# Miniprotein binders against q56419, part 3

Target 1, 326 residues: q56419
Amino acid sequence: MEGRTLEEVQEEVFKRHGVLVPKKELEDLAKALEEAGLLLTEKVEARLKEEEEKLKRERPMRLAGLSYPEGEREARAFLEAFRASYPGEGEEARVLLMPHLEPSRVPEVYGAALAALEKTPPPERIYLVGVAHRPLKEKAAALPVPFQTPFGPALPDLPALQALDALLPFELFNTPLAFREEHSLELPLFFLKGRFPEARVLPLLVARRSPELGEALKVVLRDFPGLLVLAVDLSHVGPRFGDTPLTRTLAEEARRRDLGFLERLAEGEPEAALAFLGANPTRIDGVEVVASLLPLLRERKGKVLAHRLDLEAPTLSAVGAGTLVL

## First folded at step 8 (miniprotein)

Design w2
Fold by ESMFold2, look of step 9:
Structure w2 (fold): chain B 326 residues (1-326), chain A 120 residues (1-120)
Amino acid sequence: as target 1 above (326 residues)
Amino acid sequence: SAEELAKKLEELLKKIEELLRKIIELAEKGKFDEAIKRVDEFIKLLEELIEKLKELVKNPLTKELAEMIEELAWAILELVFEVKDLLKQGRTEDAIELIEEILKAIKLILEMVKKIAELA
């Protein structure tokens, strides 16, 4: 589609408003913005290149001391506290849906995930599928390096990652910087590595739905069996996300959408779960991941273990999180 | 609407500007832990800004201008991580210099957002 020049934008304004916004003022401001962007980018570009090269060797902890403890002893106690916040029992998971929301906001939801892991035989590998919060060059990406945790490095399953890359019509490993600050992998991985210290990991991100990813993963999982983890959050409602302030009605709708989505997934009906959301008016975060992984979710029945719609009082907004085993 | 979204962006950018000035004040006073907490708040506001800019890019009337702002906002986000690292190291002068460059860019973005609101 066409990109518009500044002149074209000014002409459109004139046609609609009968007034011409000063062309010189817009041009000067655009030039100033471009110059500022160049200066800022140059200041950190060499550092960013260095970070990218480091990410090709390992992915360090970014949230230690912030979202979870840095030391192994304290991290172990942290896990046990979170398990204790969920008084129920889990069930064995072949597929686990768990959040990536800040753990302290939804302790019992992470606790439910830990309860499910207690019932799950230690897998040889974990397919950890998160949501990309930075742009990817492709629909999905992976970073085939150790991810550091307080429990030691989570080692990549290189043969499985290579097999996956070979089956995809796009380059899987070409966006390493997208992983630098990506909490949707780091936060769930903390819990997974703490419970399965010997499992290798396939750290995957989805930016846009990819049916190709799901089909490829179905093939790879046949040859490299493991635990599939969907690390996704649910509804995002309120002014932080473009809505009016949170009302009882909006919160009830968000909860209904979250639970209806999870329940349909629990019935092995991922297409119905997506259809239930329609235009996704409460912005459930997991849609692109679920849409990518349909072949792995069909006819796999399970149970919703926990859900919370967590209030962000200062922003009058809320985010949903849940735990589902299949 | 694009006009409504641009006005929300303007309000967000003004809050960001005030937060940056507070970070400078805290860094000058040697209150690095408090300054870093405010940098984390700034990062969240920048992520919100970028999310709202993605919606503005969908409007053909404002698309090109919104893309220019989004590109700059991504660059600012990367620089903010550097500010956080400098504050953790106690490198006050270096952190303030970067914050001041970010602030100049934020003011330019604010002026362009005001023009986008007029175009809508």
Scores: ipSAE 0.168, ipTM 0.671, lowest interface PAE 3.8, mean pLDDT 86
Fold by OpenDDE base, look of step 8:
Structure w2 (fold): chain B 326 residues (1-326), chain A 120 residues (1-120)
Amino acid sequence: as target 1 above (326 residues)
Amino acid sequence: SAEELAKKLEELLKKIEELLRKIIELAEKGKFDEAIKRVDEFIKLLEELIEKLKELVKNPLTKELAEMIEELAWAILELVFEVKDLLKQGRTEDAIELIEEILKAIKLILEMVKKIAELA
């Protein structure tokens, strides 16, 4: 307890409310919480310390053999098949918005991302900004370690990560365990590493909008130029997300919001894109990422290459996915 | 008010308890995929809990107690991911054991939140 003793709390409660909380009762509860926290933390810390110590060295694949092939040969064939699923041509990307949804659900959307990457000169580094599906201690986080892929490790750009950390008002290297199972980085990284094997990576997660992140990245990108990738999904509708089963009306609303969001981003109006969503009733996943990266998205014109609202039939739910080049 | 917030937290904690019991039930039945989905729901509710606890931390009267609850909530969050991993591995007994420990911690949080409500 860094600061106030239980006695000081008791005294303050007494002064403000005229209630003398039995010191012993507060002490017993505080001790029980502390003991529970310590016990959970000790059990977890022993295991998590081992996992954190592992994550200090590398982030292993978690979805190899599930979402994508583990073997390099098979992984290359996988990339080619996904690219083939998109019949169009891509455009050069300075910013790429792509999904992090299960690849098999939206192959043509990933194919569109690959098409854009074909037209993109190999970057020295990739700023990969995913969505934290786990709480972070801070608004955003990074993991400065190699990420394993079937194409070899995606190596971190430590100088650029350090430069970013130095510009943020919070510790960037927080919550390493949030990266352990985070598919919003792993799935896009498979495609990115497969296309750009020599690129360094800055694996970033956003849990909450951080304007500071966008401003810091804008500065860092001057000294450390690279490709910015937003790994975000779009609408999440249906029973899995608290709605009724997918209807034509609900699907049309999800598509309208997805496309309206992407189109405004393509026009270089990210604030208008956020404003268009309002309370975000269809739960567009990428809102906090876009809100964090506003300085990097302003005045950049681009093109929507693909969009899909994919039905998960077992749950009668749907998730939107899109590919946007800026 | 701190009292209104405490009542909302109590309601949320009750939902969390019910969800944990459901996860155990699903795991015992070998419905691991369904159990994992419920774990994901639990994570969301726990995140909501943590965000609401930050409001209690802003109150000088409840700050210390709220900080302790927040620390415990973070520990629970870490355990929940282990539960998810254990369920993916089919290690049902180990997963249930961890969920039972989480459930004990949630009950302690609920008791503390009730006490905060009485003090507010």
Scores: ipSAE 0.140, ipTM 0.665, lowest interface PAE 2.0, mean pLDDT 87

Design z7
Fold by OpenDDE base, look of step 9:
Structure z7 (fold): chain B 326 residues (1-326), chain A 107 residues (1-107)
Amino acid sequence: as target 1 above (326 residues)
Amino acid sequence: TEEERRFEELFIEAWELLYLGDESGNPEILKEAIRLFEEALKIARELGDHEREAAVLARLAEAYYELGDKEKAKEYAEKALEIAKEKGIEYVIWEAIELLFELERLG
């Protein structure tokens, strides 16, 4: 970068594209581009612009052929296999908490979600709230375009999205590039679209707790009823996340945190669930989502259908996943 | 050149997959990233571009590290370090050393 600091590039990208690229990611990208003999600014800007223009029309599948089958026939078989992995019966959900972790790691947890969906009348719309693993310009964002799936496009509910935007103190339709690679929406959406092919979707991301989002959604849900889905993972422990290798003690603590969190949610006490985590030493992923949706979770009683702390053996790390219905 | 363009495309896509694979916890994404980096590595070698070669090797080392393949991670980090030292590529030297240190710490 002849003469520009990474901060200047970040600011410029933010100003031009409304994307806050994390400094670390920018550093990594800068390195990557430097390594590629690329001028960071021109190539990144050009690529981001192109991707942003594409995202005005649709969000393509990114994980097809990697996390789930691309073909519809194979995708349906995939759904059935996941459903079969959970031996229990589901319950009707008005709110569904489900994972966004790689499905193959926690098949029975996704199976439990599918079991719940079997008992749920087809919703007109699905409010799908994921976790932003990339920075957002605002605390939350939405992408009002079709999301591609093996079962056809998941179409946005534009009227409901517009109603939500109108009630928020910030622009909801921000940071479209954050949605491009966001698996926290894509993976759950596969299962949701497969079960409810006619449902419209509100794809939402939360980067930071937004009480305003929960209050706004509570109002919107009155006029635009639908299924609320929280696509969140639970504890992240082990070397990949800055801990020592997984031990019995660490695993027990992760499970305790996960289950304690989910159980309090199941009791209709989301504030108690957050308080229980404190500083969140096991790094439960869904904290900011739950904190944003408190008005929708209060006094709703439900049931924990599944939980797993999945070991990634090569890294001696583990990630928690759960399915909760309310 | 067309080769340089192809290298850039592969490298950027592989890097995006590396990030996505790390975040999603899907090892198949990391494997796809590795595949693309290996293609990029071939191009760098064909071009005789030691800087691009060292850079790709460092990313391969990272990808294998994220997969938990410490042996391959070490191998690629050492290769990256060797080229980077010879050619004076400081950022790769540091990345390789950091990774090698982490591998030793976890070993």
Scores: ipSAE 0.324, ipTM 0.702, lowest interface PAE 1.6, mean pLDDT 88
Fold by ESMFold2, look of step 8:
Structure z7 (fold): chain B 326 residues (1-326), chain A 107 residues (1-107)
Amino acid sequence: as target 1 above (326 residues)
Amino acid sequence: TEEERRFEELFIEAWELLYLGDESGNPEILKEAIRLFEEALKIARELGDHEREAAVLARLAEAYYELGDKEKAKEYAEKALEIAKEKGIEYVIWEAIELLFELERLG
């Protein structure tokens, strides 16, 4: 009943289902919901506390066998199939923007990222910046533990993470549980670890724009050079995201917003890219990451290698994904 | 009991897969969540635990809603609602009603 009165719920239930629930019954129901929900949530919370403690030691694979193969040999073949889906050549990336959308939905976009990695000298470390899908206690967070992959554990760069934490006005290691199911790190990491098996990782999440993060990362990158990866999706349009059903007009607008955003980033103009989106009417989720990382993106020119607005026919919705090298 | 612990493990894992499937846009993750919820449903029914049964049915309705299967989402929401009304499981009643309302909005 969030954001609705009991009377509004009663009226809507009657209108849509022909059931009139008396106001007193609704009041008793709301009270019982709170009481019963507390018991069930206490058991769930206890289990999640146990999982949080495990996450202080390692982050296990959540999507093996679902989004990518669990076995190493199959995983390597999977990588090569994705590279083959993009027939073009990459360019060396000092900064790489790549998606975190389900890989099978945008195979050529991930293939373009692999093409860029082919041209990129193996880095000592990867600054992997994803989008928090669960709330963080602060604007950004990291989890300084090994992330399991089919290619072995992706080891954290603890000195670089500690340096970053020391430069921020908030504790960087603040929300371990938010990483448990965070696909915006796991999916790109599969591709990155497969190509750079020796690179250490800084697994970072942004919930809300943090100029402090970008300034701190600029300093840390001088002492701890590496590949910066923005693991972000682009437009989110359609009923799943609060819009009308996806029309051709909405899809064309989403594509124009995605490409205009990427092209301005490729010109080294991240503030112009953000200004181009205005109120972000197609919900590009890369906005908060880009807004956080402005010092690392300014005046860095590059190229858009791939883009796709992928349609979800069952939900009449779409998500955009792109590959950008800077 | 061990069956109650198994139910909780399945329910929590399925619940998290439901969130992951929604956020990642991967229908196969949603289908895996459904598989685990169906296993949990069997346990709830064997235990005779109507609250667990109704809660799982509500989660199945949500999973099918996210999958875009409006007909199955409605079917499971109505099943959850009927059990919850009869047994007085109020939080399930309101979850089911909210989902049924959302399904009508999407028309």
Scores: ipSAE 0.000, ipTM 0.413, lowest interface PAE 12.5, mean pLDDT 86

## First folded at step 9 (miniprotein)

Design r19
Fold by OpenDDE base, look of step 9:
Structure r19 (fold): chain B 326 residues (1-326), chain A 104 residues (1-104)
Amino acid sequence: as target 1 above (326 residues)
Amino acid sequence: SMEEKIRELAEKLAKLAQELAELAAQGEDPEELEKKMEEFIRVVLELYELTKEMNNPEAEYWLEMTIELVWEFLDAFREGNVEDAVELLMYIAEAAAFLAEALS
């Protein structure tokens, strides 16, 4: 690409991947940046500082009115509709793997999660492990504050969080700003809080694999029993993720990888699940979470309740989602 | 090597993202901003093409994050949310720096 014009690069990318970043967007960006002037970075820094200070007290909803209803009544109707989208019955979960994708894209997968939760006795606490979509200072992090939901605040289990922190070789309470807009926690939490309003929550994010996290959690779970939830998506394929537009072959490969991963987890063989993915050519989202939680997933048998590969038509890309009970 | 090329691109991207964030703050010459933006997009596109050729899991993680953040940046920009766009440039710079470090 060295020495080529922007237009030539754009044309090549379009030809190869069917995706074009419009020149107009770049021009508009340049203009917008120019108009924003000197005050923009200072404003952004000030905003981030303010948001970080707020996160010491609570994590506000970011997706209310967008991904789910803000009002409690409407939120309950939302839950019921999602549950209705899955025609099957659930099973009792000790470990629940569920998606964090935009709910409207995979309603029956969330419905399957709700079905499992219906068969699950109310836990005292929920260990909610999401995927970091922002850089973390450490391999994993927690935010020990209430998370706002339409059903009221999800309160943190401070004793359990402190016990976990004490067993980790790094500071667990790091990078609070990474939690501000993290949908991998917010979206699953909506469903979990709606079903278990009295459960305390341990909101955890994993960036890179941390075997120490799994070992520590195994110890903590003995003294602080609860439901373990892995909020992870599966394959990410297509132009948005560096592939050619979705084809039958690419979709079949994504499904094969997703189902092969989930089935091995369902057999209680998480190491085999990771090995099956190899270099993870379809970019399964949950690999770092699973790799971190191996001690908790071993020898647990379960069932795959739902799976979907959902097409994002504007980008001709697709994301896999699944629900697994252990 | 492919890894070396990706590392170099990641370092360049990190620098460009930071420079763009700074230029946006300084209200500098529209021509310079446009030039930097073009270079930024060029580097992004080159990284995008190389994504499938990565064999380092840690580097792959940071590369995927970087690309995702770039998409979010473009979306924020399309929506006219300049403050979010600048914030995302900062995250891109950070992720790209981690990518470069992972390949170091």
Scores: ipSAE 0.329, ipTM 0.720, lowest interface PAE 1.7, mean pLDDT 86
Fold by ESMFold2, look of step 10:
Structure r19 (fold): chain B 326 residues (1-326), chain A 104 residues (1-104)
Amino acid sequence: as target 1 above (326 residues)
Amino acid sequence: SMEEKIRELAEKLAKLAQELAELAAQGEDPEELEKKMEEFIRVVLELYELTKEMNNPEAEYWLEMTIELVWEFLDAFREGNVEDAVELLMYIAEAAAFLAEALS
């Protein structure tokens, strides 16, 4: 009997998923790792330890000059341009769902979020719930430090964070390194801090669905009222996400599933929104956050303000983004 | 079972990623390193092929994270960011280990 060669496995994967890693790239990668050696590994470990120590006191901007302007004046103009990208009216939000996708890819979706914030009384604090893109050892995490922005530091609401930690069956302040490059907090925070410069923030990450987090937040929000923000993207379709190449049919399915999900959330029916997805080939990013926060979403009615499925021809992939107010 | 196959691949991927990240403590035989890199990519591609075979939400989460980290790793390499690529191998090893745990 014979096992499959790398070339045979690659051809089958390409046929089904449109993914190819050429042998030359494999050879170049192996060479680069040889040159890295133990010395570079020790350098990386030392750098991570150093950055973890810095994260105990503050979270620096990582995307300034890349996803948004570094200077405050330019950053304010950037916000205004994004608001202008959405010509509609907003609606007051008690809960806001907004994306964390690269802002330039979905400008009107971020603009819709800004329109909602225009109608929203300035909150004392913002519960900003993103999605972990690095491993967490628990189902959720927070980082109780200032997050730097072009508009000044977003200060943590330490009393609310401590109250939340006390209600959870696990240490909330785990995995500081997971926040180091976490764009699902940094990108929405730019918009939120620009609109609400005086609000304190609870920067939260969800890795896996945590009913405990939702129940605890329900309690904390009664004593520490504020704006709840679900900073999530929607459908993830295509080879970048382990799927077949994007087709027109798959894109339309992704749009339908994104909108059906958002519409059911807007009816105050988060369990129905999750059930609607079923065996969903579009892998909606917001599922783990919604599943964690069910107690906060039930019976809250609202409106979908915007949606876009952003297509990436070079990768044959797409990501959905939406704005929902509750 | 299919989940057992995915678990075994995840365990193998975690070990390969960790070994690749710690290469200098091993002999520096270029031919053996190239073969180990080929095996790493083969395991990644097999996991890609099996993505739709999951019906365990926790395992699906870890598999999705592992795949996304692998793409970030390849992007870092293609951009010439070798230090970042090594860091990402460490995250891949961790995510793949959690995937294997979820399937135990």
Scores: ipSAE 0.538, ipTM 0.794, lowest interface PAE 2.1, mean pLDDT 84

Design v1
Fold by OpenDDE base, look of step 10:
Structure v1 (fold): chain B 326 residues (1-326), chain A 120 residues (1-120)
Amino acid sequence: as target 1 above (326 residues)
Amino acid sequence: SAEELAKKLEELLKKIEELLRKIIELAEKGKFDEAIKRVDYFIELLEELIEKLKELVKNPFTKELAEMIEELAEAILELVFEVKDLLKQGRTEDAIELIEEILKAIKLILEMVKKIAELA
């Protein structure tokens, strides 16, 4: 108790209210809360340990039956419907930037990603780089296990993952529990596995900018070629994110930031894209991922296929999503 | 006032207790989807509880007690996700056991909040 002793609290209550709270009653309650807290903490730790041991074998689906269908037949129909929501044609991707937002919010943006994948030769492996929405022990992490999907397991490329780990100044295989519920990998992986069932996957998370990751991946990609996927959202504006309710001005600023970021990436100028955001006042989600992958994004020209700023009406907030091919 | 906030917390905690009992009932009946929906609502109520507790922490008089409750509420939040997973797996007995432990903790929080209200 770094604060006031229970005696000091009792004295203060007595001074303020003239009520002598039985010291013993407060002590008994405080002790009961502490004991309950310890017991729950022990249970949490035991469960987390069990979950961590399971994650050594596989990463189960968490969003099946919620964000996408669990059954393979229904999942294929889901993919087709999302593809149909984008009326355009795709382009071949060597690098694909796509959202990880709830698919139902931005169907045409995922549809644009599928359109690009239709024009992309089946890769041997996919480097899937998501955003860590939970703390990582290191700047980045990987989980070297099968990820379950309605289309079967997405199998890891262990040789490529090991090659990447060997080039990093930190242990790549850290914080397995951060992957347990991470939607930034699960949602994109549904679409990727559905399109490329035979591709191996490198599931990567970025919590903080790691220039070392980009340099290491640039080397690994020479010996282990594949498709690079950045699973990132764009602006996050409105009350959920600390702003006022969405206004026309705020929406226009979010769109300007999103499109200005994507266009500079499409020109092969990722440093200019980051510089354009400055302090990132609209909270573009993908900044740390892009900042980590600069060596892989430089001088690559491409095209913005789709963009949407999607309103979440109950919170008067909005999230930007985009699809970019390089 | 701290008293008004404590009363709001008491009302919220009572709703949480009723909800937890309903989740147990639904799980015992094998209505896992309905139970999971109630678990999601429980998460929302618990998040609201945590935000209100942060306001009590700002009061120097209730700070220490509020911090203890907040820590316990955060631990409950972590366990609730496990409850959700157990229900999805059809592990009813394990899920109910965890919910019963959470319910005990919520009762303790309610007793403490009542005392804070009496002191405020």
Scores: ipSAE 0.174, ipTM 0.702, lowest interface PAE 1.8, mean pLDDT 88
Fold by ESMFold2, look of step 9:
Structure v1 (fold): chain B 326 residues (1-326), chain A 120 residues (1-120)
Amino acid sequence: as target 1 above (326 residues)
Amino acid sequence: SAEELAKKLEELLKKIEELLRKIIELAEKGKFDEAIKRVDYFIELLEELIEKLKELVKNPFTKELAEMIEELAEAILELVFEVKDLLKQGRTEDAIELIEEILKAIKLILEMVKKIAELA
């Protein structure tokens, strides 16, 4: 069925109401809608092209004044407050798993990440791997430009990014617009740049699991050593995510899944961590990143420093976040 | 059912029109934080509108007209983040210009939804 033409619609109205709605009025409205659609489509395309060109030069802050302070002095105080939210000591990280959830919701989880960074020698570069929330043209992408922060620009490691691109079976620099509002990079980067102001960054996104990415990164990390950061959230449960309202049972299941996943990663068994999740019934966000990076996670033992399943009371939903060092 | 859906769409579109005028008012007064909160609510209403339009597209009686409306509504959604960014920058005149274009499109959608309801 192809749908009805204006002629067919008018004939139906005549049969039901005994008069025709004026054909010219419907045609005029359809033409006006088509003209508006063309105009707005052209505006959308022009705005996206303009934004894409800007993103080829730099990635500006989008969350300053919303998720973290815009001013450098206030931003440093913000970091110290978050560190204070975690009363423990960290451990040196070669690989750090940390969240990208709104920082004020899980302050001790970000504090644990800061504690780990305190014990970590300043790296030359940070491989920051987030989760694409907008479609990518390929399984993964990077944006080889400065990312602005309150602590100054986080400069890209261009030689390492080019080496990575050369090893992949697809163009790594493929979807600049996906980075426009990507909080899974911006929020962790605030904390990382604040602690390692001289480190260069490889800002990476994963949309779909890519074994090729993990194999390529293993090679690149040998030639360009640095800190690997998995910027991922854990369980997503409740009505906002397609479940019934949050119950004690659902929350307990989400916590069990989160901690079981993290603990298996901490034992150097990433395949077992993925297998433990099965069909991923609590929608742990990090699975595609972990599945991509298996060669970098195998046999690397570490410790879970923090976990929180944070309640979204208005939506009766919850999101899990954790900090893992390997 | 198509008539009932079209009436719900009409009510939603009138609510959206009122909201857009409020956003303009707040932007003109320099109340950008408050305007941005209204833009976030507009996004929610627009997503609801698009979902209802997709149900209307499934109706063979109204499919062609509903597809035109849905496509326009999705273009509006893509522009809403630009409105938000302009408000954050305090670029009041640019934000209002874009909102006025969106408002013209919303009014056209409302007119067509009214005709779909009359055809039911």
Scores: ipSAE 0.262, ipTM 0.727, lowest interface PAE 2.8, mean pLDDT 87

